# Ledger of designs, part 49: VH-VL binders against c7peq0

Target 1, 252 residues: c7peq0
Amino acid sequence: MHNKIYNSFIDRKAKGIKSFAVLIDPDKVNPADIADLAAKCTAAKVDYIFLGGSLVITNHLDECVQQFKTLCDIPVVLFPGSPSQVSRYADALLYLSVISGRNPELLIGQHVLSAPAVKKSGLEVISTGYVLIDGGAPTTVSYISNTTPIPSDKDDIAMCTAMAGEMLGMKVVFMDAGSGARKPITESMISRVASQVSAPIIVGGGIRDAEKAYLNCKAGADIIVVGNAIEKETSLIKEMADAVHAAAPVLK
Below, E stands for the ipSAE of ESMFold2; O stands for the ipSAE of OpenDDE; V2 stands for 0.75 times the mean of E and O plus 0.25 times the DockQ between their complexes.

## First folded at step 15 (VH-VL; framework fv_inotuzumab)

Design i6 (at its last look DockQ between E and O 0.80; V2 from the best seeds 0.00; counts 0 for: pae E 5.9 > 2)
Fold by ESMFold2, look of step 15:
Structure i6 (fold): chain C 252 residues (1-252), chain A 120 residues (1-120), chain B 112 residues (1-112)
Amino acid sequence: as target 1 above (252 residues)
Amino acid sequence: EVQLVQSGAEVKKPGASVKVSCKASGYTFTSYYIHWVRQAPGQGLEWIGYINPSGGRTVYRRKFQGRVTMTADTSTSTVYMELSSLRSEDTAVYYCARDRYDSSGYFDYWGQGTLVTVSS
Amino acid sequence: DVQVTQSPSSLSASVGDRVTITCRSSQSLLHSSGKTYLSWYLHKPGKAPQLLIYEVSNRFSGVPDRFSGSGSGTDFTLTISSLQPEDFATYYCQQYTHFPWTFGQGTKVEIK
């Protein structure tokens, strides 16, 4: 079916149901740990597996996708550091434009070069406005992208950036503090963006505990993405998933 | 003249392990995946998994995870498949087969097969 | 797992006969890319299997013109237009649209 993953995003948003995604970096994950990780995600009812990272230097993405598809039934969504990082075995691709930055290569340049291969891959392509927020420390993304993150206290700049992205046709807004962030994105900023944007909102970076995941959902995030904390302690998967799912309205 | 040459037949008891080899020649060993496929007597073909000889990464079919281990030796252009905790239903001819590095999913060249017999 | 089923399980034919073998998939093999990923193999006892056809209808290098593949969706055929002595063998279809990859149970083509 066309747009299966995107439709799940908008259907769950319309019902107020919050989603939890676990971000796996193919360059960092220990292959011996993948089976246990997949089992923990399944048991915790994780909604999505996001695969990718800002560098992904091995570029053997197919094997990682196929391992997760062999081990569980959770949708695998590519979150590539480069538009050329695709696998036909995944369920969808977040086709990211770094709309918070002024680097023409990350706005559209690399997309021009990768678009034929992306189309031929057969993946569901999800137009994603990527908004980089300052996380209190330099990140790989901010250095490699040669872009200045939006300051963590500039809610109106983040809001206008997301609005513009949506108006230009982005189907999803991804607010990210980046891997290694010392501070997660503030609830104030999430709330400000959510008040003006209808597109599903993904929030990631620096989220270290279940309470912050819950509060981000209450502020208006639709999908919470956690990578670094899970890499360090996989026991957090259940806590984070439970907190995210608990933020949904109780239907009676 | 791509060629995959496998080790000879094996007879094993239930609970034992078997290790089958597949020596590649006629192409750049690290540029292609090697898959393993088996055929039980009177049955069709069943895909087991594959190994990327460049770095040794593996993907196994769910039913074989925990019992199968694949390795590659780039110095001899040889891959190995070890199947442990053997049962009588593991009796089969085991084939190695070549796939392109992009995991295209069809197998252009195959080994001659190795019969593994598991009997008590 | 996507099941593929061949028909018939066996058949008897003479040299020069036209032979058709069918392969039916439990779900569509049309990938969202617009491609359909189905292959055919020939296998003789004691020999390595040989690739005949990939992507439904493309002959592998060196495969004679008498072998052709066709089909779409869930239904596929391998046709041997004029059977030769070396064509008496077992034939397998394989789907590779959906992971994991799966094979048909085989069709044995015997001399009458």
Scores: ipSAE 0.129, ipTM 0.701, lowest interface PAE 5.9, mean pLDDT 88
Fold by OpenDDE, look of step 15:
Structure i6 (fold): chain C 252 residues (1-252), chain A 120 residues (1-120), chain B 112 residues (1-112)
Amino acid sequence: as target 1 above (252 residues)
Amino acid sequence: EVQLVQSGAEVKKPGASVKVSCKASGYTFTSYYIHWVRQAPGQGLEWIGYINPSGGRTVYRRKFQGRVTMTADTSTSTVYMELSSLRSEDTAVYYCARDRYDSSGYFDYWGQGTLVTVSS
Amino acid sequence: DVQVTQSPSSLSASVGDRVTITCRSSQSLLHSSGKTYLSWYLHKPGKAPQLLIYEVSNRFSGVPDRFSGSGSGTDFTLTISSLQPEDFATYYCQQYTHFPWTFGQGTKVEIK
């Protein structure tokens, strides 16, 4: 029960199934639009709803989670900008360590502070190695943490970083170009990481069309996360979901 | 003293809509969620949904989606529940109840109930 | 949704009697946090329901000591140690571990 979401990641990966996640910022989403969004996600057979924002300035997380839970049966996974953003009504929490950076606060410091609240929530906690990749635009994470993302052309650094995360016991690798990324992560980088990591690989940031989503899956991504593009055009949900679901990984 | 006072009984025809009010007093109105729960004759209690008076955000049970609308008036400390496309099965006593969501999921204070009868 | 079933549906008792009401859930109400979210309410006709117990065994403010709650997992009990005249009512249990929240069908305590 406590590993339901993580087990779904592993099982799907083992079967060669690619997953599509829609990222929703609780602070940006209009409550009036949630019903439509949930319906579209359901129709498109979206695999996960990721809830999270870089700056959560409002305390509507519980409401947002519960609203989605009433509207659809899609698992809700918290993808918080800060570890303190938790809701016991979610299905899981990605507990992110920014392993691409060298800020101890993002490696363990903030986790120590948030640990009691996270524990109290009773959420499934999925230890996640967060790998920030240069997307051509400053991210909130990079700005707040004063961390430098991995250059987009440094595949080996990304690979070694992900490997290290996995060897340290992190269960999931999240490669992110960040919110508002101009440049999505390259297929070469994804392939390089995937060749050395057995953990599920989540890829997000700057994905704007179905083709890119598909190619990332083919490169080795297990879960594709899209936020901004969907916010702008919800009609892309189905197209991207279909592309992801049709994709097969490259042979390792 | 915390009090929730509801509007009076309603009789409606199928297809009509009903709007029930719940006036809150004795506490900070915007600090607590207001839930609506109904009880059909001879049945148990059924949760309908809730509203956060602070901001007006709502969460409805799936079976009521599209038919229920909850609103809050902070100036009068009153919450409203409107149920449309009424059916005979909607005949019930409707209750408003207070909950501080961040601390619980139980209801510490209730309204006296409003009987809504749907009949041809 | 989690189903909650009370037993008995009704019972007759006299003032001074010990009364026990049971609530069973279709699945465990033990939350992964370690807490169990089960509440009990008293309801008289034409009146507002009243909270008696929350989190299985905590009495709400102003609730007499004769009311107590116990249980774990899927089985819970409300006990009235010595029934008073004002206790003749219908009692409901409610789970709020799982969303959406659900109630039992009620137990009517009548005078013998």
Scores: ipSAE 0.579, ipTM 0.836, lowest interface PAE 1.3, mean pLDDT 93
ESMFold2 (binder alone), look of step 15: mean pLDDT 92; pTM 0.918

Design i7 (at its last look DockQ between E and O 0.82; V2 from the best seeds 0.00; counts 0 for: pae E 4.3 > 2)
Fold by OpenDDE, look of step 15:
Structure i7 (fold): chain C 252 residues (1-252), chain A 120 residues (1-120), chain B 112 residues (1-112)
Amino acid sequence: as target 1 above (252 residues)
Amino acid sequence: EVQLVQSGAEVKKPGASVKVSCKASGYTFTSYYIHWVRQAPGQGLEWIGYINPDSGRTTYARKFQGRVTMTADTSTSTVYMELSSLRSEDTAVYYCARDRYDSSGYFDYWGQGTLVTVSS
Amino acid sequence: DVQVTQSPSSLSASVGDRVTITCRSSQSLLHSSGYTYLSWYLHKPGKAPQLLIYEVSNRFSGVPDRFSGSGSGTDFTLTISSLQPEDFATYYCQQYTHFPWTFGQGTKVEIK
């Protein structure tokens, strides 16, 4: 029960099922639009709602989570910019370690500080190796942490990073080009990583159309995360979800 | 002293709407959620939803989505619940109740209740 | 949604009696955090409900010592050690471990 979301990742991956996640920033989403968004996600059979932002300024996380829970049955997974951003009403928390960087605060420091609150929340905690990839634009994470993302053309570095994360016990690998990415992660890089890790691979950042989502899945991504594109055009939810769900697994 | 005072009893016809008020006093109005709960005759209590008076954000139970609207007036420290498209099954005593800002889930103070009767 | 059922629905008692009310939930109310989120309320006709107990056994401010809560998992109990005249009322349990929050149907305590 406490591993329900993670088990869903594993089970779906094992079955060759690709998953689509909609990323929603609680600070950016208009409460008036949440009902429509939830309806579209439901209709599109979105697999997960990821809630999180780089800078959660407002303390509306509980409200946002509860609102989605009343509107749809889609699992809500916290994808926080800070480990302290938790809500006991969510279904799980991606506990992110920025393993692409060398900032000890993002590796373990912030986790130590947030650990009591996370524990108190009772959330399913999914240890996640966060791999920041250069998306051609500065990310909030890179700016705040003063960390350098992995260059977009350095597939081997990404691969080794993901491998290390998995070997350290991280259950999920999250490859992210970041919010506002100009360049999404290449299929080559995804394929290279997927060839060496067995953990579920989440890919996000800069995905703007269904084709890219599909190609990322074909390259080896298990979960596709889209935020910005959907914020601009909610009609893309269905199109992208369909593309992801139609994608066949990568033969390893 | 914390107090929640609700408006008086209402009698409505099916299809009509009703708006119940809840005036809060004795505490910082914007620091606590206000929930609405109803009790039909012979039934238990049923949670309707809540409003954050500070932000105006609302969360409604699935059953009431599309029919309920909660609003808050910070100038008068009053929360309103409007229920539209009334049915006979909506006949109940409606309560407002205070919860913590962080949505703790239990209600430390309640209004006296407002009877809403829906009959043809 | 989690169903909450109280027993009995009603009971008759005299002043000074020990009264016990039970609340059962369809699912365990033990949260993964280790906390159990169950509350009890007292309600008199025409009056605002009053919080008695939260988190199974914590008395709310101003609540007399004769009220106590206990239980775990799916079974919970409100006990009035010595019933007072002002205690004749309807009592409700409420779970808030699982969203949405739900209430029992109530137990009416009447004078014998």
Scores: ipSAE 0.485, ipTM 0.813, lowest interface PAE 1.6, mean pLDDT 93
Fold by ESMFold2, look of step 15:
Structure i7 (fold): chain C 252 residues (1-252), chain A 120 residues (1-120), chain B 112 residues (1-112)
Amino acid sequence: as target 1 above (252 residues)
Amino acid sequence: EVQLVQSGAEVKKPGASVKVSCKASGYTFTSYYIHWVRQAPGQGLEWIGYINPDSGRTTYARKFQGRVTMTADTSTSTVYMELSSLRSEDTAVYYCARDRYDSSGYFDYWGQGTLVTVSS
Amino acid sequence: DVQVTQSPSSLSASVGDRVTITCRSSQSLLHSSGYTYLSWYLHKPGKAPQLLIYEVSNRFSGVPDRFSGSGSGTDFTLTISSLQPEDFATYYCQQYTHFPWTFGQGTKVEIK
């Protein structure tokens, strides 16, 4: 079926249902941990598994996809550090353009080089406007992208960036404070973007507890993604998933 | 010449474990996956799982999770499959098979098979 | 899991006959890339299975021209254009469009 994962994003957004995604870096996860992680995600009713990271250190992505597919039924969405990192058996690819930055290679250059392989992979390709927000410290994404993040108090710049991305054809907006962020994205900024953007909004970076995940959902995030905090403490998966799912609204 | 040579037949009692070896030659051992596939009497082929011999990473079919362990020894170019808590239904011929990373999913060279018999 | 079913379960044929074996999948094997991932194997008792065909119709190295594969969607065939004495064996199809990979139940071809 075409666009199965993207359609799930928009259908859930239309119903006011918030989604929780666990981000797993194939280079950092131990093989022995994957079975336990899959079991915890299944028990917590995690909505998506995002596989990938900011660095291209290894090519274990395909093996990780197959491992998760044998261990659970949660959709696997690629969030690769390079567009050329693909797997035939993943459910979709977030094809990220770093629209908050001015690095032409991350805006379109790498995509031109990887497009034949991405097309051959047969993956559902989800055009994603990636908006990097200042998280109070240098992040792997900030360093590697050679870009200046949008300042954490410049809500209108973030809103205009996301709006422009949507108007240029991006199907999803991904607001990210980056791996290792000291500060998550403010609820004020999420609200400002959500007020002007119809596309599904993914929010990640620096989210360390269930309360922040809940508040981000109430501010207008559609999909909460957490990686770093869960890498350090997998017991947080259920707490965060419960909080995200509880934020499904009674709209007034 | 690519060859996969497996260890000899085994007879086991229910509840025991079996460890089958598959020695590879004629190619770069760490450049290909090794899969295990079995065939019970009167039945077709059933995929068990695979190992990446370079990294030691494994993927097991859901049916075998918790009962199968695969390992690789790069110094001897040998893969091992261990199946525990054996039942009568595990009586089968077990094959190792080679799979290219970039053409994953079909098996170009196979071992000769190892009969494992589980009986009371 | 995607089920693949072969027919017939067995057949008898003479040397020189044209033999056709079918493989039917419970869902389409057409991947969204436009490729279809189905392979065929030959197996004789006590011997290693041998790859014949991959990606529906591509003959593996060293496989005689008398073996050909065809099909699309859910229906596939292996054809042996002129059966030889060495071709009596059991034949298996395998799909690898969908994970996990699955095999057909086999078709035994008996000579004479």
Scores: ipSAE 0.364, ipTM 0.749, lowest interface PAE 4.3, mean pLDDT 88
ESMFold2 (binder alone), look of step 15: mean pLDDT 91; pTM 0.905

## First folded at step 16 (VH-VL; framework fv_inotuzumab)

Design j1 (at its last fold request DockQ between E and O 0.69; V2 from the best seeds 0.00; counts 0 for: pae E 3.4 > 2)
Fold by ESMFold2, look of step 16:
Structure j1 (fold): chain C 252 residues (1-252), chain A 120 residues (1-120), chain B 112 residues (1-112)
Amino acid sequence: as target 1 above (252 residues)
Amino acid sequence: EVQLVQSGAEVKKPGASVKVSCKASGYTFTSYYIHWVRQAPGQGLEWIGYINPEGGRTTYARKFQGRVTMTADTSTSTVYMELSSLRSEDTAVYYCARNRYDSSGYFDYWGQGTLVTVSS
Amino acid sequence: DVQVTQSPSSLSASVGDRVTITCRSSQSLLHSSGKTYLSWYLHKPGKAPQLLIYEVSNRFSGVPDRFSGSGSGTDFTLTISSLQPEDFATYYCQQYTHFPWTFGQGTKVEIK
């Protein structure tokens, strides 16, 4: 079956079912600890494992994907720092275009270079409009890339950016405050985007507790992604997953 | 030229552990994964897991999690597989085999095998 | 896990015979990249297994041309065009399209 992971996103959205994704950086995770992490994700009924890295390591991505696939049945979706970071063993690739900025390299330039390798990988490729939102401080990627995030109080700009991305063919919208954000994306902004976009909406960055994850779902996020908080305290996996799953409509 | 030479046969009691070695020669040791595959009497081949000798990263089949440990010694070009809490169904010939890092999943060279017998 | 099943489990043949062994997979082994990852091994008791064929039909270095592989999708065949005395052995297929990689149960080729 083609597009199995994307179809799961749209089927869940149609049913009002909210999803929780754990973001794992294969370069930061201790290989010896992956078994415990996979067990915690399984017990909490985490819906997706997102694997994202800062560096291309020869065969390390493949090894990490294979470890998760031997340890649990949770789908593994690549969330790479570079479009060329692929593994044929993963379930899908979020092919990210930074539509919130005007840096042509992040918008399409890297994709032109990586497309042959992505095609050869055989992965399910999910076109993803990546919308970077100001998280309260400049990030390393913001400084180096010369990419200006959308201000945290400009709901209509975020909404129009996501609408344009969807109309241009993006299948998923990913709203991200960035790694280590001081503040998460506001519920007002999420709600504004969700009111005008039919595509599944992923929200991440700065989410540190279960209440915020729940409120983001109620505002219209379809998939909540948490990485940094879980790296610090894996006990959060269960309480965040429970909160996300509790946000689903009971009569739909 | 490429050769994988394994340690000799072992007889163990239930509940014990066994450590099998696989010494590689004739190639750059850190350029290939080493896998372990076993064959119980009258049965087919069963994949156990692999080790990347560069850095010692391992991946184990689900049914062996918690019972198997693989290590590599780059100074002697040797991989070890230790299987603990042995049971009678662990009686098998254990093979090491290499495969290329380049996402290849076939095993071009194998060791001669090590018979492990778990005496009831 | 993807299962691969060989047929027959054993067969008897004479030197010079053409021998055909079938390997069937529970799922297609055609990867979405267009490649198919299926290998064949020869194994004699007390000896290391030997790679014969990789990627369905490619002979490994040093493998005689009497060995050939074919097939697609879920059905694959190893053919020995003229059986030699050294070919009496057990043969295994292996799929490596889907992780974890899995082996067939083996086909024993005996002299008769």
Scores: ipSAE 0.534, ipTM 0.812, lowest interface PAE 2.6, mean pLDDT 88
Fold by OpenDDE, fold request of step 17:
Structure j1 (fold): chain C 252 residues (1-252), chain A 120 residues (1-120), chain B 112 residues (1-112)
Amino acid sequence: as target 1 above (252 residues)
Amino acid sequence: EVQLVQSGAEVKKPGASVKVSCKASGYTFTSYYIHWVRQAPGQGLEWIGYINPEGGRTTYARKFQGRVTMTADTSTSTVYMELSSLRSEDTAVYYCARNRYDSSGYFDYWGQGTLVTVSS
Amino acid sequence: DVQVTQSPSSLSASVGDRVTITCRSSQSLLHSSGKTYLSWYLHKPGKAPQLLIYEVSNRFSGVPDRFSGSGSGTDFTLTISSLQPEDFATYYCQQYTHFPWTFGQGTKVEIK
């Protein structure tokens, strides 16, 4: 397997470039709106399209991926609620292990079951330490996974968790407050994690404005992921993207 | 026997719309995607888009966004492609083609093609 | 988009001849899964194109043994071992490793 997407993560990080990812739920997005969304993402120079949801019920993943692949040149990265949701047309798969929890199924069990399908897909697989942070509201992920998120004020726990993930060989750390989070991850927590982890750090959940996106980048996030906010207001894509890109100019 | 039978040749003026039909038979209509591909004179094949007859979900190429509409009638096992705001450059033979639901990528069965001529 | 170029654009042959058509892609069609997604079609004017080969070398159902496909990476070949009268047509290759899928410009096989 190639590491094109992963290499983009580490290369951008090394150059001090901050990246903006738009999260799209294939089950929630109206296919008729994808063209406009793709155009806005392109105009805003969005760096990644993350496709995924906690409750992917429909078997339209391939269609959704293909739509984006047709409409824009932005890399499409699968961010599945379950490891079984794969499409060979995507550019990569974040292979998520919920390391913040103690559910063996989310640590390795589901991976064992999905491994043949994932392998068969030929997708770039990016081992990802998924760190669920309390966002102030029960999230679908928390409920379905029966996993207790890390308290929002426990920076050291988050740090140690991320460190452990990295030391176990996970290539990316994904800190997520979850879909519908009332409170985003604090800059303090992000900074604490970033101080001890060399792997790319993805931060998502509860980010509602450009300022927060910017501050998260300044705190140490490498990739900012936003879904719900832009679903409601697509104009935020440009604002947030600009903020993220301004957070750390390209090193010449 | 799997068959895709397309409607007859069309002659249109610039700015007009054309609607081409593709009637499928010999298989479960909703189990396969129907793609549309065209070929202008002396040019290669150009992918337009596809429709999932089950539910009518469509995916169009960037070039045709806003001008193309694909629909499916399950009662007649027929897929339609409508192209609006026709231009001379739209003169081509248009083909419908079947693709597996799993998006295998190759087209196992094709229609015979429909010539659409756009001329002033 | 991935460019696919066929050679030659046209050729003349006689019944019984061995015919070879080449397809070249602008980038490798080898997918990370180990599969290579390249297909060949036969097309006669006024008729529906017909699938001949998929995944480089697999003959589609009902396709005569005289048709064979080979190649790897960026270079692929369709071979007709002994040309039959019904084989005079235009042949197209198609890559579907990369989305969107793209076609070669075609090779017309004419009677000598």
Scores: ipSAE 0.760, ipTM 0.887, lowest interface PAE 0.7, mean pLDDT 94
ESMFold2 (binder alone), look of step 16: mean pLDDT 91; pTM 0.902
OpenDDE, look of step 16: ipSAE 0.535; ipTM 0.812
ESMFold2, fold request of step 17: ipSAE 0.418, 0.462, 0.453; ipTM 0.765, 0.781, 0.778
ESMFold2 (binder alone), fold request of step 17: mean pLDDT 91, 91, 91; pTM 0.901, 0.902, 0.901
OpenDDE, fold request of step 17: ipSAE 0.745, 0.669; ipTM 0.883, 0.861

